# Ledger of designs, part 23: VH-VL binders against q9h9l3

Target 1, 176 residues: q9h9l3
Amino acid sequence: PRKMVAIDCEMVGTGPKGHVSSLARCSIVNYNGDVLYDEYILPPCHIVDYRTRWSGIRKQHMVNATPFKIARGQILKILTGKIVVGHAIHNDFKALQYFHPKSLTRDTSHIPPLNRKADCPENATMSLKHLTKKLLNRDIQVGKSGHSSVEDAQATMELYKLVEVEWEEHLARNPP

## First folded at step 17 (VH-VL)

Design xc19
Fold by OpenDDE, fold request of step 20:
Structure xc19 (fold): chain C 176 residues (1-176), chain A 122 residues (1-122), chain B 107 residues (1-107)
Amino acid sequence: as target 1 above (176 residues)
Amino acid sequence: QVQLVESGGGVVQPGRSLRLDCKASGFTFSSYGMHWVRQAPGKGLEWVAVIRYDGRYTYYADSVKGRFTISRDNSKNTLFLQMNSLRAEDTAVYYCAKGTYRYDYTGYFDYWGQGTLVTVSS
Amino acid sequence: EIVLTQSPATLSLSPGERATLSCRASQSVDSYLAWYQQKPGQAPRLLIYDASDRATGIPARFSGSGSGTDFTLTISSLEPEDFAVYYCQQSYNWPYTFGQGTKVEIK
């Protein structure tokens, strides 16, 4: 079987008004939740909004942050050839300026069986926080310190594992 | 309950080395950044160093850069401070302190050990 | 480095009185400011973080306020156990720094 990893990224605001979402942290965990990659990343453009309340990124994280170009190379090397699990993962890939093959992508925000298991509408987009609480009885993204991409990646992987068998069978019958 | 226990303090001569240990329990040690903070006798608090949960990020106060090394062994729930080229000014109670946020090395110190005294004297 | 200056150096008060402690930063630290209490022979204890959030288990009589460069720790009504040294600490930038401390002593 193919190796599976989960990814979660944190973004900050760049551009004249901070509307551009730039990668500032990326965390990748393996199937067991072990951290394979966790780096703070320096965007190529000046950061206008750290979005700390949400991203958890602070100015001091950027002091020794890995330049985006370098980080991107490191991350892509890890992701290549793997099944990549994420939540609303299109945002992560966009920030990475990278597109993973659809057949090797798993987005927990678009898995109807997962929503069903959480007693949510199958076609609704539920938050990672909500699904994690409902299905794993775990609180993530608590407080005002912002998100932890490591915790979020771990939660994402655990959520996917709940529906892995069913969903993989579905995908086999209905390739994207 | 969170518990931090420092050890390794003692009396040493200037120029010598000493290693401090901090044994952690009551929380997932491998998920938190850890700090060393020291306090000279009758003086205030001085931040010494930080290490991220995985040891990949470290930062030091200028007063100890090049002489002190912070490290950790997550398999043993232990934080270390290797102190080389000790000076009289390094005399202090050394506290290990837990970072407040999971998988972060920034923030504050929500739990402290009892401290261990390091005395550097001729 | 960011220098934190606390005032007053010593505050002499009686139980039941209101204590107001100040911490001034040499540059803005936004809200990345904490307060610690240290009693003789003990390790410091976190009281307030992010300028105004009380740490777990901290009595309501302790409150923090301020942002930018000026911060205040208030003890609404001093209890006997509150007589100690109080330190502010900034986490805005490396190196982390503490104020020199304010001693709250019994009058």
Scores: ipSAE 0.928, ipTM 0.959, lowest interface PAE 0.5, mean pLDDT 96
Fold by OpenDDE, fold request of step 20:
Parts: structure tokens; sequence; C-alpha cells
Structure xc19 (fold): chain C 176 residues (1-176), chain A 122 residues (1-122), chain B 107 residues (1-107)
């Protein structure tokens, strides 16, 4: 448990058409849901689309945001050597321009026992919002204010804890 | 259910210091940004400062920068405003206000305290 | 800073009448605009946020509209308890700012 953290990132759109997803917030929580890291991050390129409805990121968050390179270093320092839990976590790692070892990665969007517990097809990709509602009876990502990476990371960790024992055993028998 | 109770207001001379407290209840204090907003007698509302849920981010109005400090103690569900070098123009009712969104210090003020009066006069 | 200008300064109406209050921003604030009601001796109360969303417990007679620089608060039919001062507030950028207020008084 001490070696396990959950991560969730929010991205904004950069590039000529805003199609490049750039890291704008990163939240990391420990096994108990305590926030270890939560920073707004300034992309290296001009933000074209804040995607606020989804990301929760506003222009005012960028006033004293941490530069990407600095934030990335801070985040990687936290993640190194940890089991990292996330939902559709490949997007977070992509935004971080970082690849965590597969053997130390847990993606709650690809855990069949978790889907089964939620009465969903085991091989389907379910949203964090849906799983959280079904399994934790909690509403996240409500309203038009956008997501909270802290809440999402906490929910992700709690979801994983529901299947941790079973899944860790599975991974031990079937290393990625 | 949400309740905010300010205290610490009073009459002080210019140049003096005063600390305001705001005791919060009825919500998870440690998950919300908190604000101070003031209102001079017979005047409108003026935003003063904001502090993020964990205290790591703060912003101030230019009128109070360098003189006021917003802080919080989440273990005590209390918001603070340390006011130094007080001026006559700081005379106002000071409200503590709850930010609307969890883990976000931006947005609006969905709940307010009753306010505490600060009078700066020689 | 973004300056919010409210109009009119005072609105004299009778119960049952429609009240229309305006708030104009010196620059676009998108939809990051809220309305507050303040009665004498009381703290402000959030009425509308995000330009058009009613806060919890706010009667349906209150509605907000607008985007960019021009916003409107409408009270479809004034109740006696609605006579108060109304403020708009932008959350688009720091520092947050309020309008100077519109007083809705009984005619």
Amino acid sequence: as target 1 above (176 residues)
Amino acid sequence: QVQLVESGGGVVQPGRSLRLDCKASGFTFSSYGMHWVRQAPGKGLEWVAVIRYDGRYTYYADSVKGRFTISRDNSKNTLFLQMNSLRAEDTAVYYCAKGTYRYDYTGYFDYWGQGTLVTVSS
Amino acid sequence: EIVLTQSPATLSLSPGERATLSCRASQSVDSYLAWYQQKPGQAPRLLIYDASDRATGIPARFSGSGSGTDFTLTISSLEPEDFAVYYCQQSYNWPYTFGQGTKVEIK
C-alpha cells in the first residue's frame, strides 16, 4: 500500500487548432486518498483551448502555474518506484511525456474484475464516472465546472482497492 | 447546514494590526477554497483574497497586497486574515466566503458569514 | 482589472412587476458571471452563477442571461422580499470584481 499512488491529469488544447493535449493539472494521491501532489501546470506552448467544461482548467489557473518541465520533474520523482494507479492512464503518461513500467502500472479502465463487479462487460471500457457511481455510490465530474483531478484520483484509488487483492494475484500469475 | 462565523473585528488605529478568524462548519472545509470579501459602510463589495484548499495558492487584491495575509488551519476548520498596516480605507465589514467548487479556488461564493466589522480610525 | 458596470443604479418597482438588471463588463468574461442579493444588515446571497445557473434554493423567478460583456438578471415577478441590492461578480480573472450594485426598491 505504501508503494501505491493514484494519478489523474487534466489537459488543455495547444497547437494551431488546439488538438494537442498538454498537461495543465496533475493530482497524485496516496493509498489513503491523501493528496501528495496537486499543481496547475503551464504548458510550453500557448493554450488555445482550455477545455474547461471537461478539464476544469481556467485561464486564471495559469497565472502562477508551474512550468511543465519543472512539474514533470516533481511528478516523476513521486512516481518513480511506485505502483501507479490511474484510469485510462495512458493519456496521463502521454501528457507527461513519460512511460511508467507496465509492471508497475494499474489502469482501472482495463480491469475485468472491476467491470464484473459493476455488472459491466469485462472487456468493455467504462468511464470513471460510471464505475464510481456504480461501485462507490458517489457522483464525480458533476456540473459544468469540469473535472477535479483530485477527486478523480481519489475515486480511482478507491475503485482499485475493491479489486486489489484479486488483480494483484492475477498479475503475479500473468505478468504484463 | 453550512455555517461561517467571522470574529476578530473591532476598532483599531491606523498602522495597527488585526487578525480575523472565520470558523467553518457544515462542509468539508479542507476541500474548498476560501475567500475574504469586504464592504465599506454604505458601499459595494470588494474581493480581498483567496486561498486554495491546501493553502498553497493565494491571491490578493492590489489594495491589500503586502499588508494582508490569508491563511487557514484545516485541522481547526478556520480561515484567517492577518491585516497589518491598517488604513482608514480598510474600514469595512469583512466576510468570509466559501468557494463553490471542491478542490478549486476559482469561481463564486456560495456561502457567506455574517461578517465582522473592522473600523480603522485615529 | 475587469470593471463591471451595473445599471440602473436604482430600480423602483411594485410587487408583481418584472425587474431587469444589467451588468456590463469592460472585457469579455465569457460566462463567468454571478449575481448576488444583499438585504440590509445581511450578507450577500448567491443567486445565479455561470451567467444563467440558479444557485441551490433560489426561486425560479430569478433568471440570468448573457455572455461575453453583457449580462442580465431578471426577476419575473417581484416579491416583497426581493427588494434589495443586487451585485454582479466576475470570476474570469484575478482580481475578482463586483459591480457597484443595483438597488431594487419599492415604488
Scores: ipSAE 0.929, ipTM 0.959, lowest interface PAE 0.5, mean pLDDT 96
Fold by ESMFold2, look of step 19:
Structure xc19 (fold): chain C 176 residues (1-176), chain A 122 residues (1-122), chain B 107 residues (1-107)
Amino acid sequence: as target 1 above (176 residues)
Amino acid sequence: QVQLVESGGGVVQPGRSLRLDCKASGFTFSSYGMHWVRQAPGKGLEWVAVIRYDGRYTYYADSVKGRFTISRDNSKNTLFLQMNSLRAEDTAVYYCAKGTYRYDYTGYFDYWGQGTLVTVSS
Amino acid sequence: EIVLTQSPATLSLSPGERATLSCRASQSVDSYLAWYQQKPGQAPRLLIYDASDRATGIPARFSGSGSGTDFTLTISSLEPEDFAVYYCQQSYNWPYTFGQGTKVEIK
């Protein structure tokens, strides 16, 4: 309950032709959707492609951004010992160069009861935008301004709450 | 519905300080970046400063950097501009303006207050 | 700092005429450009953002176009309430800057 957080990250392109995804924003919200952390993060490598229409990250955001090493330490301190909810969360953990215990990880892209509530195939990997529109009657990730990791983390938490009782019981009976 | 009301303007001598307030209503103030924009009498618009929805990020025009401080109190839906070491060149109508993008501090200004006049004169 | 140069300084027209206002940037601002209208004694009002998108409640007679360094605001048929000063503004980089304004006045 009080030990559950939701996380969402935005990535920019680094490396050759901007194909490597590097962390540029991380937002963490508590169970009630209050923002616990929201920082722009300066990747250790040169940014080749801001990917703004998806990431919402612009060069203005990087001017006072927190260096990756520092931000990673801050983020991991918040995540330690908590149930962490995300959508396709392995991508967020990869960008953080971090592994969170599977028993404390909840991925709204891989919860069959949630897909069922949305009248979607139980085994499909459904987008956060689609689930949020269908189940919460909210539009996120609208327009050319890109995604907001705060909005996305908040939506992810609300989606999880729809299946929390059922899924927590399932995981108790079927430990990962 | 959206309302922004500036206050605290007045006449002050050069070198003195003044604080402007902007009271917001009709939108979720704590979700949006806020700006100050000024306009000298008979002149054009000049962007002054921005603060992110949570107060964690700010940026200033070079003309005011080091002298002005933007801040906010989300519990009171109020934006502030502390103006120190005022100069004649700071004479202007000061507008508070709402940023366009939720949970950000970049972008444009979709709602403006009616402004408060600051006159810096001997 | 990105300088925005507006032309003409003054545009004298009659109601019903088409107004064409120009804004030129000293370097590319991609599509991060807005247009504002300001009447005497009033605050500015957002008309166009992202070069071509109309803000909430803005009538269809206002349109924006352009990208990079050259931008245009068009008012297809001037109404009496459209006689005002118009400013362009870039949000491409810090600090944000405005053009010097174009006054649209009754001929």
Scores: ipSAE 0.831, ipTM 0.920, lowest interface PAE 0.8, mean pLDDT 93
Fold by ESMFold2, fold request of step 20:
Structure xc19 (fold): chain C 176 residues (1-176), chain A 122 residues (1-122), chain B 107 residues (1-107)
Amino acid sequence: as target 1 above (176 residues)
Amino acid sequence: QVQLVESGGGVVQPGRSLRLDCKASGFTFSSYGMHWVRQAPGKGLEWVAVIRYDGRYTYYADSVKGRFTISRDNSKNTLFLQMNSLRAEDTAVYYCAKGTYRYDYTGYFDYWGQGTLVTVSS
Amino acid sequence: EIVLTQSPATLSLSPGERATLSCRASQSVDSYLAWYQQKPGQAPRLLIYDASDRATGIPARFSGSGSGTDFTLTISSLEPEDFAVYYCQQSYNWPYTFGQGTKVEIK
């Protein structure tokens, strides 16, 4: 049986006017929600906009942050060969400059059975905050201090577990 | 009920070492950053060091860098401060303080211990 | 390092009066500023964080304002338990620093 992890990332603004999204934090949890990896990551380009209200990243976090190239290597070693769960996970992979096999990727923003459990339209793209409130009776991303990638990764794994048996069987019948 | 209890303070000679412990209860210790803050007798507050919830990130005030080491054991809900090469100016009450934000180590100190006195004198 | 300068050093007032305490930073700290109260023989207590947000359990008579370099703690009507030393603290950048304190004492 293949091991499963959940990932969440926070991005800061680089490039012209801070419009390019660059990886500044990555958190990976195991099936039980234990933290396997949680690093602040220094982008190779100058940070123009920390986006702190959303990212939770401040200049202090960057002081001893791991350079992107090193962090990417560490992260990919953890992800290789595993089922990776995320929410709108294509954004995380884009920030990592990485493409995980689709057959090993699970995106809680695009799982119809999960939406059905939340009494939401089956094919709607639902936010992590909304699904977590509805199905886990938890509030995440509270206040103006930004998101916690650890908290978000943990919530993502818990949400997937609610539909894991059904969805894994569906994917076995309908290979991506 | 959040509770932080420091121990290990005492009178020591300059150049010696001490270790302070802070036992935590009433919150999920392994989710929060922890700090040491000190106060010399009759003086104001001085921030000493921080450690992230998992121990992977630390930062120190310049006055103690290279001499003090902050660490934690999450299985025992305990924060530590190893103080080496102690000087007279390290004489202070040392407070253990809880960081405000989960899974972060920046911010403020929402709960404090009672403090433990360290006196460095001949 | 960022220096926080509090004024006045001592504020002598009677119960029921309004207290206004100032904290000035040597550079902008945005809104990353907290206020603490310390009574004799006790640990500090968080009153205000992020310049203006009241910590849990803090009475409404305590309020904070300001941003950038100039910050104010206001106690609208002093109670006997409010006579203490007050410290500001910035969390804008390493190392974290405190002001030197303002003592609020009975006139």
Scores: ipSAE 0.805, ipTM 0.914, lowest interface PAE 1.0, mean pLDDT 94

Design xc19
Fold by OpenDDE, look of step 19:
Structure xc19 (fold): chain C 176 residues (1-176), chain A 122 residues (1-122), chain B 107 residues (1-107)
Amino acid sequence: as target 1 above (176 residues)
Amino acid sequence: QVQLVESGGGVVQPGRSLRLDCKASGFTFSSYGMHWVRQAPGKGLEWVAVIRYDGRYTYYADSVKGRFTISRDNSKNTLFLQMNSLRAEDTAVYYCAKGTYRYDYTGYFDYWGQGTLVTVSS
Amino acid sequence: EIVLTQSPATLSLSPGERATLSCRASQSVDSYLAWYQQKPGQAPRLLIYDASDRATGIPARFSGSGSGTDFTLTISSLEPEDFAVYYCQQSYNWPYTFGQGTKVEIK
């Protein structure tokens, strides 16, 4: 079987009025939740809004942050050929300016069996926080410090593992 | 319960080296940034250094930069401070302190050790 | 570096009185300000973080307020165990820095 990794990214606001979402942190974990990659990333443009309440990114994180182009290369090297699990992962790929093959992508925000297991509408988009609490009885994204992309990636992987067998069978019958 | 226990302090002459250890327990050590903070006798607190949970990022106060090295062994739940080229002004109680947030080496110090005294004197 | 200036240097009060401690930053630290208590011969203890959030186990009589450059620690009614030195600390940027401390002593 293919190796599986989970990814979570944090973005800050750049461009006019900070409306552009730029990658500022990326965390990648393996199937067991071990961190394979975790870097703060310096956007190519001036940061207008750190969005700290949500991103967890602070000005001091950017002091030795990895330039975006370098980080992107490192991340893509890890993701290539892998099954990539994420939550609302299209946002992460967009921030990375990279698109992983759909057949190798698993988005926990769009897995009906996962929602069903959480007693949520199958076609609804549930938050990672909610699913994690409901299915793993774990609190993430707590407090004013913002998100931890490592914790979020780990939670995402664990959630997927709950429905992995069923979902992989479904995808085999219905390839994207 | 969280516990931090410093060791390695003592009396040394200027120019000598000393290594401090901090043994952590009661929390997932490998998930938190760790700090050293020192306090000269009768004086206030001075931040010394920080190391990220995975040891990949470190920052130092200017007063110790180039002389002190912060490191960690997550398999042993131990934080280290290698102090070289010690000076009289390095005389202080050295505290190891736990970072407040998981996988974030920034923030505050929610737990402290009882400290170990380092005296640099000729 | 960001300089934190605490005032007053010494605060002499009686048990039951209200204590108000000030911490001023040389530049804005947003809300990235903490307060610590230190008793003689002991390590510091975190009281307040993010300017106004009480740390775990901290009594309700301790409260923090402020943002930007001006911060206040308030002890609504001093208990005998509250007489100690209090430090503010900013985590806005490296290097992290502390105030010089305010000693709260018995009058």
Scores: ipSAE 0.906, ipTM 0.951, lowest interface PAE 0.5, mean pLDDT 96
Fold by ESMFold2, fold request of step 20:
Structure xc19 (fold): chain C 176 residues (1-176), chain A 122 residues (1-122), chain B 107 residues (1-107)
Amino acid sequence: as target 1 above (176 residues)
Amino acid sequence: QVQLVESGGGVVQPGRSLRLDCKASGFTFSSYGMHWVRQAPGKGLEWVAVIRYDGRYTYYADSVKGRFTISRDNSKNTLFLQMNSLRAEDTAVYYCAKGTYRYDYTGYFDYWGQGTLVTVSS
Amino acid sequence: EIVLTQSPATLSLSPGERATLSCRASQSVDSYLAWYQQKPGQAPRLLIYDASDRATGIPARFSGSGSGTDFTLTISSLEPEDFAVYYCQQSYNWPYTFGQGTKVEIK
């Protein structure tokens, strides 16, 4: 069977007033939640706002961070040919300047059976934190230290597993 | 119950090498950053080095850069400090310390070992 | 390197008194400041992190405040077991640094 990975990214603010979101951390886990990639990434532009309360990224993380161009190459090599699971994954792909084949993309923010299991409207966009608490009885993104892309990627994979059989069959019948 | 047990301290001559081990238990060692902190006799605390949960990121105090190497073996729940080219000013009690935050290597030190004494003299 | 300067060097007080310990940073460390307690022959113990959050198991008589460059550890009513050396530590940037310590001793 085709290999499956989950990805989550953290972004910092670059550009005027820090409004541009630039990749500063990327974590990729395998089906079992083992970490395949977890690197701090140095944006090509000056960081204006670390957004640490949400990103968890601090100045110290950038000292030995991998330049974006190199990190992007490493990440894309891992993603190529795989089913990639994420939450609101378009943001991750945008930060990577990359478009993964839709047939190989799974977005836990837009899976009706997953919302149904959480007793949420099937077409609602639910946060990763909410779904994880509701369906996995697990707290992520706790406190003021920011998000962990490793925890978030692991949670995303576990959420997908709850609906994997049903959703893969649905996609086979309804190719994107 | 979190436990950190340092070993490998002793008396060594200047210019020699020594390796410290820290055996961890009572927490998921492979999820936390680990630190070495030292304290010269009768003096305050000095941070020495950090290593991320997976070993991929490290940082060193200027006083030890190029001489000390922090490493870990997550399969054995063990943190290491390889100390080369030892100097008299490296004489201290060396503490192994657990980082506070999961999947990070920044932060504070929520659990400490008992320390192991390294004396550099001759 | 961020220098942390603690004052006073020694604080002589009796049980039941209020202790106020100061830590001043050479540059802003935002709220990335911790306090540790150390008794002779023992490892330090984390009391306060992120300037004001008590670590697990730390009694409510310990509190931390401040941000930027000026931080305070307060012990509202000293207990016999509180006589020790206290260190502040910043995690704002590498290298991480400690203050030189404040000894709280029995008057």
Scores: ipSAE 0.820, ipTM 0.919, lowest interface PAE 0.9, mean pLDDT 94
Fold by ESMFold2, look of step 18:
Structure xc19 (fold): chain C 176 residues (1-176), chain A 122 residues (1-122), chain B 107 residues (1-107)
Amino acid sequence: as target 1 above (176 residues)
Amino acid sequence: QVQLVESGGGVVQPGRSLRLDCKASGFTFSSYGMHWVRQAPGKGLEWVAVIRYDGRYTYYADSVKGRFTISRDNSKNTLFLQMNSLRAEDTAVYYCAKGTYRYDYTGYFDYWGQGTLVTVSS
Amino acid sequence: EIVLTQSPATLSLSPGERATLSCRASQSVDSYLAWYQQKPGQAPRLLIYDASDRATGIPARFSGSGSGTDFTLTISSLEPEDFAVYYCQQSYNWPYTFGQGTKVEIK
């Protein structure tokens, strides 16, 4: 069976008025939640807005950050051939400038059995914070320090495990 | 119940080396950044160095850069400070301090050890 | 590096009085400021972080305020155990720095 990893990214604002989202941190965990990769990433463009209250990224993090091109190569080497779990994962892939095969992608923001288990509308896009509190009885993204991509990736993997058997069988019967 | 216990302090001559250890318990050591902070006798506090939870990122005060090396062994819940080329102005109580934020190395120092005295004297 | 200047250097007060301690930064540190208490022979203890948030177990008589360059620690009614040295610390940028301390002593 294929190896499974979870990914989460944090973005900062670049471009005019800081409205472009650029990758500044990426964390990847294995099935057990062990950290496989966790690097601060220097965007190729000037950072206009660190977005710290959400991203958790401060200027200190950028001092020894890995340049985007190098970090991207490291990350893609880890993701290749694996089932990749994320939450609203299209944003992470967009920030990485990367396509991952749909058949190997799992998005916890779009899994109807997971929403039903949380007593949420099956067609709603639920926040990671909400699902984690409801289904795992854990608080993530707490306080004013911003999000932790490690913590978020770990929570994402645990959420997927709750529906893994059912959802993998569904996908086998209904290939994307 | 967080506990940090420093050891390895003592009296050494200028130019010599010394290694400080800090043993941690009562929290998941491998999830937090760790710091060294020092205080010269009768003086204020000076931040020395930081290391991220996984050891991949460090930063040093200018006064110690190139002479001191911060490191950690997560399998032993131990933080280290290797101090080389010691100078009289390095004389201080050295505190081990836990960072406030999980999976980060920025922030504040929510738990401190008792400190270990390093005296650099001819 | 960012210099933090505390005032006054010494504050002589009686138990029950209000203490007001100032910390001023040489440049903006946003809200990335903490306050520590240190008694003789002891390690510092975190009181306030992020300018205004009380650390775990810190009594409500301690409060912090300010942003940018001007910060205040207030002790609303001094208790005997509050006579100590207080330090501010910024975590806005490397290297992290402390103020020189304000000694709060019994009058």
Scores: ipSAE 0.826, ipTM 0.920, lowest interface PAE 0.8, mean pLDDT 94
Fold by OpenDDE, look of step 18:
Structure xc19 (fold): chain C 176 residues (1-176), chain A 122 residues (1-122), chain B 107 residues (1-107)
Amino acid sequence: as target 1 above (176 residues)
Amino acid sequence: QVQLVESGGGVVQPGRSLRLDCKASGFTFSSYGMHWVRQAPGKGLEWVAVIRYDGRYTYYADSVKGRFTISRDNSKNTLFLQMNSLRAEDTAVYYCAKGTYRYDYTGYFDYWGQGTLVTVSS
Amino acid sequence: EIVLTQSPATLSLSPGERATLSCRASQSVDSYLAWYQQKPGQAPRLLIYDASDRATGIPARFSGSGSGTDFTLTISSLEPEDFAVYYCQQSYNWPYTFGQGTKVEIK
């Protein structure tokens, strides 16, 4: 069986008016929630907006941050051949400028059984914070310090595990 | 409740080495950055070093860089400070301090130990 | 490094009076400033973080304000247990630094 990892990325704003979302942190955890990768990443362009209240990224995190090109290589090496779990994961892949095979991708923001379990509309897009609270009775993304990509990746993995069997069976019958 | 207990302090001669330990409890140690802060007798506070939750990132004050090494053993909930080439000006109470933010190493110090005294004198 | 200068060095007041402590940074630290209280023979205690947020369990009489380079810690009405040394600390950049402290003593 293929190994499974969960990923969560934090982005900062670059380009004109900071409208370009650039990768600034990436965290990857294994099936058990152990951190496999967690790095602050230096975008190739000047950071205009750290988006700290959301990203948790601060200027001092960039002092010894890993250059994007290097980080990307490290991350892709980890993801290759894995089932990758994430929440709204298309944003993460976009920031990584990377496309993971759809058949090996699991997006917890688009899993109807997960929403159903949380008493949410099956076709609605629910936040990671909301699902985590409802299904895991855990608070994430609290306070003013912004998100923790490690914590979010762990939560994402735990949420997926709740519906893994059912969803994997569904995907086997309905391959993307 | 959060508890931090420093140990290993004592009297040493200049040029000698000393290792401080800090035993943590009451929180998920492996999820927080940890700091050392020292205070010379009758003086103010001086930040010494930080180590990220996973031990992969460390920063030091210039005054101790190259001589002190901060490390941690998350399996034992213990923070360490290896102090080499000690100088008289290293004399201080050394505090272990917990970082405020989960899975980070920046921020402030929301919990402190009671400190351990290191005296460097000939 | 960022230098934090506190004033006054000593503040002599009576219980019930208002205490105003200042901390000035040599360069902007945005809002990444904390205040600590230290009593004799004790470890410091976090009072305020992010310039104005009260730490858990800190009485409402303690308040922080300011941004950039100028910050203020205010104790609205001094209690006997508030007489101590207070330090500001910036977390804007490495190395982290403290002010030299302000001693609040009984008049």
Scores: ipSAE 0.896, ipTM 0.949, lowest interface PAE 0.5, mean pLDDT 96

